# VH-VL binders against Ferredoxin-fold anticodon-binding domain-containing protein 1 (FDXACB1), part 12

Target 1, 94 residues: Ferredoxin-fold anticodon-binding domain-containing protein 1 (FDXACB1), of Homo sapiens (Human) (q9brp7r531to624)
Amino acid sequence: LYPPCYVHDVSFWIDQKKGFDELEFHTVARAVSQDTIISIQFLSRFQHPKTQQVSLCYRLTYQTCDKALTQQQVASMQSQFRKEIQQHLYVIPR

## First folded at step 6 (VH-VL; framework fv_sotevtamab)

Design m70
Fold by ESMFold2-Fast, scan of step 6:
Structure m70 (fold): chain C 94 residues (1-94), chain A 123 residues (1-123), chain B 112 residues (1-112)
Amino acid sequence: as target 1 above (94 residues)
Amino acid sequence: QVQLVQSGAEVKKPGATVKISCKVSGYTFTDYYMHWVQQAPGKGLEWMGRVDPEDGETKYDPKFQGRVTITADTSTDTAYMELSSLRSEDTAVYYCARDYYGDISYWRYFDYWGQGTLVTVSS
Amino acid sequence: DIVMTQSPDSLAVSLGERATINCKSSQSVLYSSDNKNYLAWYQQKPGQPPKLLIYWASERESGVPDRFSGSGSGTDFTLTISSLQAEDVAVYYCQQYYSTPTFGQGTKLEQL
């Protein structure tokens, strides 16, 4: 009755000088997922007590009504998303 | 103490190119971006662009139509802003400004400013 | 671009009285990831560069007198000077840094 819905979390360290471009993060997510990511939710911010490095965690929800969306397709898109954000956003996956 | 010292006033003809310097002291030049802001006479402030002195990465406001080039020289702790194809509308005070870092912010506010350089474009 | 609109364009306030300057953004400058408002305020006196007063909408820059305060969230922000001093006569600008930086048109504060 409802199209399949897949949830994936992504966490990464940010470069504190370069900062984190949340608007670009959303743009990359939409592009990589072929607009199947319908929700991006901020979950948490962690700062390492000794190094002071900051990591962020987001939850991504994949869903489409155009065709059947498989776990394999979502896994491929999520893998590509991790690669793209490393390339574009000065972040290192955690 | 942090200081940003800019080069002196310039008078240019339409079509010319101007290059303004901003020499910094009192902090590690490569730790902060250097931004350039334009203020036309009697008008507000307009962000032009910035450079990361560590790697030379630049970002510009599209309004300046590719006429602006911002660079940094780490051997002299000096940032530069070059504006080409000058028009009378480019008559303004130009400021260099340092940003803040150390949190998750991608775009920035400015904590220290140079004294400003007046560029007059006239025939 | 996010458009920043200040009000009023100018105001005159007597020494010791409260001055209030407003700033409105065309869209929210509150980030969900850190729950901060990406809004700063600057003071500019004739012949001088702007001086940072407030960042993150309400944090006062070191060395700025406590009579200066910032408030607001999302799209509506206020700079307040609780008791005007002669040296506070200046033009005040708000600036957003949620996206590519943009400034308000400025508010000229004069002594009445």
Scores: ipSAE 0.462, ipTM 0.832, lowest interface PAE 1.9, mean pLDDT 89

Design m71
Fold by ESMFold2-Fast, scan of step 6:
Structure m71 (fold): chain C 94 residues (1-94), chain A 123 residues (1-123), chain B 112 residues (1-112)
Amino acid sequence: as target 1 above (94 residues)
Amino acid sequence: QVQLVQSGAEVKKPGATVKISCKVSGYTFTDYYMHWVQQAPGKGLEWMGRVDPEDGETKYDPKFQGRVTITADTSTDTAYMELSSLRSEDTAVYYCARDYYGDISYWRYFDYWGQGTLVTVSS
Amino acid sequence: DIVMTQSPDSLAVSLGERATINCKSSQSVLYSSDNKNYLAWYQQKPGQPPKLLIYWASYRESGVPDRFSGSGSGTDFTLTISSLQAEDVAVYYCQQYYSTPTFGQGTKLEQL
């Protein structure tokens, strides 16, 4: 009836030469969450004034109307997502 | 002046291996990826793969993966593309191309191209 | 892979007239992180390598004449030559770089 909605932000440093593969980022998010992530929203871009390193921040919304989704399940998925993006993308979570 | 100069035309038999070179000048070789693009006679452009000359990392299009090897030699500022198990349909002009990137892009467009190397595969 | 489809396959235009070439991607090439369309256009003359004309869908490469312009967003893109010159006779290719690079099949532009 009223499916719970869970919101988690993720921020990470990118390698500016290697770049950020946004399509792969979405693919990893879908896979890790078993398609319970219904939206991925870009929030901000930050560039360190001295190091010139760039970080990005995204907001992920978890929700499904097909079955119960718990806070613990979402926390586990989010933790796995942070690990997976380190393996599949050239990013360092911050 | 940025220049990408490729090796000369090759004629090979089916089953052979070809290795094409791309010597660069006018910029720091390790700052940019080097890509290879195939163009069959009268046909369009097909991306084959690329190398990061700084660390040797490669990425290949699945169509060529297993047959193509792309390398870079920083001592001579030269990139190479080796294509094995040649078939008649590999007859094409092969281009090396330097990428350019925005702040955050992973995949690239190409600002400078070599003159092309014709590889003819015939029995 | 993202499939790039150009239209028309060939086009004949009189000198001084406008030429328009279309390019459609099978999925959006708009990057959410910088709000740019990851789409480039190249010109290729016989016996020559491709030459970059446009990047990020609408940015003109240095040295490219003002008569060339790119427009569009998401999945539908257009290359426009406002007033055809004889030297513009060539094959034109669009290329996406949102994912593994893919090119359109090319549009042959001829003088009518």
Scores: ipSAE 0.527, ipTM 0.857, lowest interface PAE 1.7, mean pLDDT 90

Design m72
Fold by ESMFold2-Fast, scan of step 6:
Structure m72 (fold): chain C 94 residues (1-94), chain A 123 residues (1-123), chain B 112 residues (1-112)
Amino acid sequence: as target 1 above (94 residues)
Amino acid sequence: QVQLVQSGAEVKKPGATVKISCKVSGYTFTDYYMHWVQQAPGKGLEWMGRVDPEDGETKYDPKFQGRVTITADTSTDTAYMELSSLRSEDTAVYYCARDYYGDISYWRYFDYWGQGTLVTVSS
Amino acid sequence: DIVMTQSPDSLAVSLGERATINCKSSQSVLYSSDNKNYLAWYQQKPGQPPKLLIYWASTRESGVPDRFSGSGSGTDFTLTISSLQAEDVAVYYCQQHYSTPTFGQGTKLEQL
């Protein structure tokens, strides 16, 4: 009937030299989630007053009608997503 | 002052390989990416790829079909662009260009450019 | 890839008059997290490399005369030279860096 909807936020520090590829971030999110992420929303930007380092926060919404999607599966995908962005996008999860 | 000085003009036959150098001065080589841009005669600018001199990471435009190799030598503050399997349509001026540090974008714009190196490919 | 299209391909403007060059991107180059348009403008004179004029659509590079200004957001951008000088005769290119860098085809500015 109602496919369950799961919402997870992710926050991370950006490497100022390497920068952040917003488009690749979306690509990695969809790949890791097997296209169960239906929405990615930018929430906030924080700049540390002393270090000037920038942190970004995004909201990810997981939902699918094609298969059973559990909280445990979403948690696993979210954990893998945090690892992937840390390794490939030069970000440090917060 | 920031300077990017490229090697001199080259004339090559189809199928050959060319290697162009870009020696930098006036800034810390490892603080900025070095990019390479092609400009064919009478045509616009096309991004080829870049290297991070600090760790050697490279990114290339797929249009060059794996023919381009970009490297950096931190002992001499010199970046290189090697283009293999040369074709007549590779005849162009090749520029090295430094990116701008200070934004959060992964992809960049270019603040300082080398003087250009003309590569002519003819039979 | 994001396609950049400039208009016109060429224009002639009298000294002291305003010159306007347009640039359109096939998709938005507005970066959501810093609210900046990832769009730069370059000037290229014959036999010389391109010179950065403007970045983030409207920020003038250090040393660039204030007669040069950039405007626009998202997909439609404009470079304006408020009062043409002889030294401004050149080809002008826009470039996006929201994704893999791409350039417009160039606009040739001549003195009328």
Scores: ipSAE 0.509, ipTM 0.840, lowest interface PAE 1.7, mean pLDDT 90

Design m73
Fold by ESMFold2-Fast, scan of step 6:
Structure m73 (fold): chain C 94 residues (1-94), chain A 123 residues (1-123), chain B 112 residues (1-112)
Amino acid sequence: as target 1 above (94 residues)
Amino acid sequence: QVQLVQSGAEVKKPGATVKISCKVSGYTFTDYYMHWVQQAPGKGLEWMGRVDPEDGETKYDPKFQGRVTITADTSTDTAYMELSSLRSEDTAVYYCARDYYGDISYWRYFDYWGQGTLVTVSS
Amino acid sequence: DIVMTQSPDSLAVSLGERATINCKSSQSVLYSSDNKNYLAWYQQKPGQPPKLLIYWASTRESGVPDRFSGSGSGTDFTLTISSLQAEDVAVYYCQQYWSTPTFGQGTKLEQL
């Protein structure tokens, strides 16, 4: 009927000097997930009142009809995604 | 007082390479990106690329990628723009420009500019 | 790339009169997450580098006279000089920074 759908949120602190490259964020998400991420939605922006540091939160939806997609596979892809964005986007996952 | 001071005018032949400098003062060089902008007659302003002086990370516009190299020397607080394989259409004034610091934007606007360097490519 | 188109290419305005310069982007430069328009305006006089006038479409840079104002949202933006002074004769450029920076072709403002 319907392929399994998995939703994961990711939040991270940005480096304000480096800025946040949202296009690269989408590119990394698609690469890490083997194109199983069908939706990326911006949820919120938080600015720490004392430090002025900014964090962003995005929601990612995993789904595919091409093969069986398990919770374990999605969890693995999400973990790899957190590592990749930390290395490529100057962000600190939280 | 923030100042960006560029090297003097250059006259080059087609196929040559030109290297322009931009020496900064009045702020911490490593706290801001340094960008380069071309102003050719009739074409207005075109962004070429930028460097992060702290780690040397660069980003270039695809139009100039492969011909432009932007670098920074923190020992002299000087940014450089090198343009190779010069063509007559590269005749332009080249500006260095500092971006804004303190927002979340990946791309930015420019608050301080150098005085410009005229590069003439003639045969 | 986002293409920036200014209109008119040139205009002449008498001292003390209002000058209006328009800028249109090929795509929206309004970021829904922060509700800001990623649009700046610059003034360039002959032999000088561009000077920042306005950023985020309507925020005036420090030291810029009150007669300069920016307005608009999304794809259509306007720079207004409420009462032209002789020193305002220049070329004006809009610039988007929603993506890789691109500039309009410029509007030459002359005294009538």
Scores: ipSAE 0.276, ipTM 0.773, lowest interface PAE 3.3, mean pLDDT 88

Design m74
Fold by ESMFold2-Fast, scan of step 6:
Order: sequence, then C-alpha cells, then structure tokens
Structure m74 (fold): chain C 94 residues (1-94), chain A 123 residues (1-123), chain B 112 residues (1-112)
Amino acid sequence: as target 1 above (94 residues)
Amino acid sequence: QVQLVQSGAEVKKPGATVKISCKVSGYTFTDYYMHWVQQAPGKGLEWMGRVDPEDGETKYDPKFQGRVTITADTSTDTAYMELSSLRSEDTAVYYCARDYYGDISYWRYFDYWGQGTLVTVSS
Amino acid sequence: DIVMTQSPDSLAVSLGERATINCKSSQSVLYSSDNKNYLAWYQQKPGQPPKLLIYWASTRESGVPDRFSGSGSGTDFTLTISSLQAEDVAVYYCQQYFSTPTFGQGTKLEQL
C-alpha cells in the first residue's frame, strides 16, 4: 500500500548578485518538512526579456510511511518553506 | 578602469594579527563580492572567504574560520582581511579578488585580482 | 570539498606547438539546472596575480587570445594552447565554483 503523496510547486525570482544556493534550498526543504519531502525536481527556468531577472520553478513531493500526513499539514509546511527560502536564500517567491 | 590596490608587505611575529586592505576603483563597490585567496610560497591557491560590501554578509572556508575576519568599508571602497594567531605556515601572498557571476551562480569565479600582499611570519 | 587535480605538474613545449593541460574534479561540476560546467582557468606569471582565461569551462574572457581554448564536461577538463608563444610561459590553475571554490595544484608550462 502506498501512503498519501502530495505535490507542490514553488517558483521564485533569484537575486543576481546573491545567486541561488541549491544545497541550502534542499537543506531548508528537509528541515521544514521534517524529512517528508522525498523528491525535489527542477521544472523550469525563466528569464525576463526586459529586466533579465531569472526565476526558477521546482516541484516538491511530500510522502512518508513513518507517520500520518494530511493535506493541511503539507500546506502548512509548504507555506513555511516559502517563508524560509525568502529569508535564507535571498529569493522572492512568485 | 577597474583596479584593486592592496596594502604593502608585512612582517609579523608568531601570534600576531595582520590586517590587509584592498581599495577598489572603477566600479560600484557594493555590486560585487570581494574574496580573499591565500598563496603560500611555491604552493597553489586557497580560497579563504568573501564579503558582500552591500550588507556585510560573510562566508568563510572552514579551514580559516575562527582566525579570519573579512570586512568592507563602503565609505572608502575598501575591503579588509584580518588574520589572527599568525603561524609560520601563514607566510604567503594574499590576494583580494572580485567575483563575476552568471544568472544563477551561488559560488563564483574571479575576474579582477589585486596585486597581492606578501605577509611573512617569522621569529 | 571538491578536489581538483591537474596533470601534468609540469610541461615543456616548443614555441608554435600545442600545449595541453588537464584538470579532473572529484565530483561533477556540471549543474543540471543550467547545463553549465562551473569551471574556470587562470594564468599566473611570476610576481603577478592570477589572470582569468576561461570560465564556464569553454568561454574565453574578453581580451584572451583565441589560441587559448577550454573543453570538457562533468569531471574532466582540458585547457589547450594551440600554438605556444613565449609570453604563455606561466603556471595554469583550474578552479571549480560548483561548491565552495577550490583550485587545482597548478601546471607549470615551460618553453622546451
């Protein structure tokens, strides 16, 4: 039997000077989700034609066999994740 | 013209502290990180750390963390590298280097370098 | 840390001949999100600071002669000087910037 699986996408503008620390992005995802994020997949890169600003989009998959995981808990974790990456990675969530 | 000008050579005794400066001109100081790289005599290059002059954020290589302090003074467009508890093994040329970046790069390569500052640590 | 290893440690080449310097990383420095190799090459002459030659493994810095070229991907990289000139005698360093920056030990290029 497969436990419930929840998928959420996150997209954000990166700061051109600060860049994007993908390792820290993964570290924050693991911490905020209490290790329930089992997959982080790069989806797309967009560069604004006028401003040249870059936006990245990632897909996060939440799943665990160790405990019950609800849609509300995942939504809460995803919201916290968006706040944490803005604070620690100098990104602006879309 | 972009230019990074470092302070002159220093001779220090073991246990002392040295503070090296890197004054920049020809670009907006706060737009780029300033890095410090050590090169011991006859040896290769070792990244020590960097500062963002805009907000003072620093990042250090663990090998130097605890002994190195990198700072920036935006009023004089000058970056500093302070190394404490000097040992004979710290005898080296120290370079400041400006980064250059792509569109998503967190870590950097270096496009402009200072002329280097020789620090000699001996009894 | 990603360890960068260059080969050979020293190389002697006659003027006008090809010089080839190799650099190997302990881990891939190819970033899947932008498909770029986070690798740079520097030239250092005695008493001078390093000078950037190549970035993104194969992009020449402005002002660098076209006899200098970079190639490779992932873990194995090469700097080629197609026709050695006297002013090319120097130590060459590769550097990765995929993680905390690390440099190769250097390859000393001498005139034969």
Scores: ipSAE 0.478, ipTM 0.837, lowest interface PAE 1.8, mean pLDDT 90

Design m75
Fold by ESMFold2-Fast, scan of step 6:
Structure m75 (fold): chain C 94 residues (1-94), chain A 123 residues (1-123), chain B 112 residues (1-112)
Amino acid sequence: as target 1 above (94 residues)
Amino acid sequence: QVQLVQSGAEVKKPGATVKISCKVSGYTFTDYYMHWVQQAPGKGLEWMGRVDPEDGETKYDPKFQGRVTITADTSTDTAYMELSSLRSEDTAVYYCARDYYGDISYWRYFDYWGQGTLVTVSS
Amino acid sequence: DIVMTQSPDSLAVSLGERATINCKSSQSVLYSSDNKNYLAWYQQKPGQPPKLLIYWASTRESGVPDRFSGSGSGTDFTLTISSLQAEDVAVYYCQQYYTTPTFGQGTKLEQL
């Protein structure tokens, strides 16, 4: 009765000169998922003790009542999302 | 020692274009963004835009988008701000300012400022 | 954009006394990902550019006297000068950098 809900985490290294544009991150997530991402939750921040590089981890929840949403479709959207954030946000997915 | 040295005062007529320079010394020019801030009498400080001298990437405040052009010349360690279609309300002191960043910050605070350039727009 | 409002517009304080300047943001400037407040304070004397005093709401810039302190979180911030010196007479500005940078209108601090 309730539409299927899919959860995916994304982790990435940020470019410390360019910084992390969280607003653009949300914008890219909405666009790539065709608005099927209903929740974006910050999970953790990690700073590498040697390199001082910073990594962020977010949890994305996919769900929609408007159309059938499959695990394969979500996997495809998540893959595209990793690609888009690398292009637009100067981050390196891990 | 870090220094940002701006060009001298300008007097322009409405409709004209002004180009202000900001020459830096005492640090690696490509390691920091260069921002431009307007200070009009009574309006306070207003961010206009910034450039990454390393790759030329720019961001502008929508209020100035289309009229402002910010550039950087790495051969002379100089940033420029060009403002076109000048109006009387553009009369202001214009500052260049270097940002400081840390870990995940996308927007910045400013640690070093130029001395300011007064631009007067009058008929 | 985030609107920054300072209070008071002007303040007169005797030498050696405490000066307190307030800054309010129209929305929170506390970033959940690093738990930092994206707020800075500047001092500007007549004919001079602004000078950075404090960043991340409470971290003093190198070389800034320890009589200057910043406090607050979220939407309400305070700059405190514990014992006013003559050289502290200036206009003070808060600035947020949670989004595109915006500044408060300024608070003019005068010696009484």
Scores: ipSAE 0.485, ipTM 0.843, lowest interface PAE 1.8, mean pLDDT 90

Design m76
Fold by ESMFold2-Fast, scan of step 6:
Structure m76 (fold): chain C 94 residues (1-94), chain A 123 residues (1-123), chain B 112 residues (1-112)
Amino acid sequence: as target 1 above (94 residues)
Amino acid sequence: QVQLVQSGAEVKKPGATVKISCKVSGYTFTDYYMHWVQQAPGKGLEWMGRVDPEDGETKYDPKFQGRVTITADTSTDTAYMELSSLRSEDTAVYYCARDYYGDISYWRYFDYWGQGTLVTVSS
Amino acid sequence: DIVMTQSPDSLAVSLGERATINCKSSQSVLYSSDNKNYLAWYQQKPGQPPKLLIYWASTRESGVPDRFSGSGSGTDFTLTISSLQAEDVAVYYCQQYYDTPTFGQGTKLEQL
């Protein structure tokens, strides 16, 4: 009756010169998930004390009522998402 | 000491192209974006676009997209702004400006500016 | 896109007196992820380029005198000069960098 809900966290190092384009991050998330990501929540920012590198962590919630959504499909979308953000956003997934 | 030194004033006819230079010193050119800002008489400051001197990546404001080309030459530590199909409305002072960043900021504020280049477009 | 509106368009202040310039954004420039206001203030004197005074709404740039301070959050921001000096006569601009950079129309500060 209720569609299944899947939660995945993604964390990555940003390129501080290029910055982090959060709008593009949302655009990539929508495209890769075929609009099944219904929520993107910022969780934390970490700055490495020695290297000064900055890492961000976001929570993604997958859910849809208009088609079957399986754990395997979500895992594939999440894997593709990690690859796409590395390519488009100058980030290194953790 | 950080310095951004721009080329001198230009007088152009409508339909012409102008190319303005911005030579930098006192810092590593490839470590910062270079932006261009237009200031027309009686109007405020308008962001035109920017270039990453390290890889040549550019971003432009839609108002100038198609007419503006921003480039960087790392051999001379010089950024350029080329504006084509000039109109009388393009009469303005043009500034190059270095950005400042930190943390997660994608868009920037500007810590150092060139002295400005007056471009006059008249028949 | 984000529209920046300053008030007043011009003001005259006597030497030693307080000057206050306001800036309003059409939408919030407070980023919830880092809790920072993406707002800067610039000073421009006749025939000179803009000079950065304040960033992150309230952080003073190195070398900027203590009499300059920025305050506010979200959509409403203020630049204050606690005691006007002759060299402070200029046009002041606010700028947001929450999205594609946009500037206010400027406030002309004159000596009364």
Scores: ipSAE 0.411, ipTM 0.822, lowest interface PAE 2.2, mean pLDDT 90

Design m77
Fold by ESMFold2-Fast, scan of step 6:
Structure m77 (fold): chain C 94 residues (1-94), chain A 123 residues (1-123), chain B 112 residues (1-112)
Amino acid sequence: as target 1 above (94 residues)
Amino acid sequence: QVQLVQSGAEVKKPGATVKISCKVSGYTFTDYYMHWVQQAPGKGLEWMGRVDPEDGETKYDPKFQGRVTITADTSTDTAYMELSSLRSEDTAVYYCARDYYGDISYWRYFDYWGQGTLVTVSS
Amino acid sequence: DIVMTQSPDSLAVSLGERATINCKSSQSVLYSSDNKNYLAWYQQKPGQPPKLLIYWASTRESGVPDRFSGSGSGTDFTLTISSLQAEDVAVYYCQQYYYTPTFGQGTKLEQL
C-alpha cells in the first residue's frame, strides 16, 4: 500500500534571451509544496513555427507518507506554484 | 562583422579603481548579454559577471561581488566593467565576451571576445 | 561551484598525429530539460583572446576545421584534433554553462 500520489502538469512560455533557470524552478517547487513534490519530470518542449517562442512542460508528482495529503491541498499548492514561477522566473504560464 | 573593441592597458596603484570599456559593432547590442572574464598571468579563465544591455540586469560571481560593477550604455553600444579596491592579485587581462543563447539556456557559452585589456596593479 | 579539471596539463604531438584532451566536471552538466551537455571548448593562442571551437559538447562552431571534434556526456568530455596542424599549437579550455560558468585549468598543446 502506497500513500496517495497526485500528478499535475505545468506548461509555460520562456524568454529565450533570459533563459530558464531550472535550479530556481526546483527551489520554488520545493518551497511551495513543503517538500511534498517528490518528482519533477521534463515532458516536452514546443517551439512555435512562426513566432519561434519556446514552451516547456513539466510533470510534478506530489506524495508524502508522514502527513495526510489531500487533493484540495495539492490543487492549492499547484495554483501557488504557477503564481510563484511567474514572479521568480522569466516565464508565462499556459 | 561582429567586433568587440576594448579600451587600452591600465596601470593602477593598490586601492585604486579601474574602469574598462568594450565597444560593440556588427550586431544589435541589446540582443545579447555581455560578460566579463579575468585571466591572471599564466593562469586560467575566471567568469566575473554579466549585464543585459536591454534592462541593465546584472549577475556577478560571488568572488567579485561587492568590488565589480558591470554596466551598459545603449547610446554608445558600450559595456563597462569597473573593479574597485584593486590588489596586486587583480593584475590580469580582462576580456569582454558576448554570449550566445538558444532554446532554454540560462547560463551561456561565449561566441565573440574582445581583444583583452591588461590591468597591472603595482606600487 | 562546478569544478572543471583537464588532463593532461600539457601535451606534445607531432604534426599529422592525433591529439586528445580530456575534461572532467565535478557534477553532471547534462540538462534534463533538453538532454544537452552544457559544455564548450575554446582555443587560445599567445596574445589572443579565446576562440570558441565547440558548444553543446559536440557541435562545431561555424568556420572551425572539421579536424576538431568534441565527445562525451555527463561528467567526462574529450576534445580531439584528428591530424595536428602547426596552427593548432595553443592552450585549450573547456567551460561548463550548466551553472555559473567555470573553466578548466587549460591544456597546453605543443608540437613534438
Scores: ipSAE 0.353, ipTM 0.793, lowest interface PAE 2.7, mean pLDDT 89

Design m78
Fold by ESMFold2-Fast, scan of step 6:
Structure m78 (fold): chain C 94 residues (1-94), chain A 123 residues (1-123), chain B 112 residues (1-112)
Amino acid sequence: as target 1 above (94 residues)
Amino acid sequence: QVQLVQSGAEVKKPGATVKISCKVSGYTFTDYYMHWVQQAPGKGLEWMGRVDPEDGETKYDPKFQGRVTITADTSTDTAYMELSSLRSEDTAVYYCARDYYGDISYWRYFDYWGQGTLVTVSS
Amino acid sequence: DIVMTQSPDSLAVSLGERATINCKSSQSVLYSSDNKNYLAWYQQKPGQPPKLLIYWASTRESGVPDRFSGSGSGTDFTLTISSLQAEDVAVYYCQQYYGTPTFGQGTKLEQL
């Protein structure tokens, strides 16, 4: 009854001056995945004790009943998502 | 002490362009973004856009995009807002405002504001 | 964009009495990774620029009297003035900064 779901985590360093636009992050995720990302969950925040650099980790869940969704297609979308956030959000993917 | 000092009032005809300035002192200009906010008479505040003086990156509200240009001159510690194709509904007080950073946020609140510049558009 | 709605549009309060101003956002402005509400409050007197009162929903800006307090989370926020003083007569604006900055329409606070 329920189509398969795929889970991928993404982690990245944020720019200390420019910061992180969480709302735009969600917008990019929806666009890149063609609205197949149904859930974005914050997992963890790490701050380096000496440099004070911050990294964030989010979990993305892909699912759709409109078309077949394969692990390969999801991996491709996840790869594109990492590229898009690097270009548009001043983050450095881990 | 932090100060944002804006240029004086302007009276323009419809179709003209206005360029107002915001000169800063008391802090490192390139460390903070500079935003511009419009307030029509008796109305609320509308964010227009902002510039990062360090690299010149700009972001604009779609309502003003195409007519507004925000720039920063690091040699004089001055930000500018230029608004073209003026209409009567552009009659407003325009404020420059400095954002505050210190957290992970991309968008921020405004801790210091210029005194405002009244722009009147009339025929 | 995130729409900010304030209530009431205007309010008259006697000196020494409590004033309460509400602000609602069309979506949550609670940042998931730091658990902060990205909401600020400003005071604007006639002929003057807005003055920052409160940020992150409840943190008072330096120099702001303790009669001003902010509360709320997610989509519903309140600015409270515990005992109105004459100098508090002004228009008050809420502003979100979770997304592209947007302001409420303002609440005019007058002395009754």
Scores: ipSAE 0.559, ipTM 0.868, lowest interface PAE 1.8, mean pLDDT 90

Design m79
Fold by ESMFold2-Fast, scan of step 6:
Structure m79 (fold): chain C 94 residues (1-94), chain A 123 residues (1-123), chain B 112 residues (1-112)
Amino acid sequence: as target 1 above (94 residues)
Amino acid sequence: QVQLVQSGAEVKKPGATVKISCKVSGYTFTDYYMHWVQQAPGKGLEWMGRVDPEDGETKYDPKFQGRVTITADTSTDTAYMELSSLRSEDTAVYYCARDYYGDISYWRYFDYWGQGTLVTVSS
Amino acid sequence: DIVMTQSPDSLAVSLGERATINCKSSQSVLYSSDNKNYLAWYQQKPGQPPKLLIYWASTRESGVPDRFSGSGSGTDFTLTISSLQAEDVAVYYCQQYYSYPTFGQGTKLEQL
């Protein structure tokens, strides 16, 4: 039996002057998930044709082998992660 | 066109505070961050911190956190760097430098630099 | 804290010959979201401030002679001067901007 693996995508708008701190994004993800996020993969970049605003999309994979990890726990962590990146990274979740 | 002009050399005693200025011209001051970089004699460059002149937001390198204060005055297009509790190891040339941002970068490289200000700390 | 290490500490090159300076970062400075390496190179002559030569690892700053080129990706970067001129005698620094900025210790380039 292998531990269950949960995949969630997150997308957000960035501030063009302030920019996006990718290293801090990883730090926040590790902290919020209690180190259960084992992979963060960049998926896509989108630039709005009218506003010129840039959005990024990342895929987060949750898994741990030292305790049970439930879908509800992951959903809660993902929700908290969206809130934390708004506070720390000058981003607006999409 | 773009010009960053720093204040003149300073001589300070240990424990003192120094405040260096960087007056800009040739661009819109609030459009770019202003950074400060230390260079000890015969040594390399160390980033100290930066300010966003538009909103006053500052970020500092952890090793200078608590001793450095960086500010901007938009009425005079001047950035300041204040370093307190001076030690002999703070003897250095201090540079102000304008960043460049493009793409999506949060941290920056520097396209224009001031001429430098020598601060000597000795008893 | 991303540590930048340059090699060699100093080198001497004859006029017209190629000079190569290396820079290694303690972790990757490649941004996944724009696929750019957040690395710059500066030239500093005695008594002068640093001058930007290269940004995003390989993009030459306007006004910089084409004999200067940057290459590399991730953690290993190189600044090359294809044919040394007398005015190129200087100290060269690499700088990462993936995290709060850090510089290499510098490489002193002298004429042989």
Scores: ipSAE 0.508, ipTM 0.850, lowest interface PAE 1.7, mean pLDDT 90

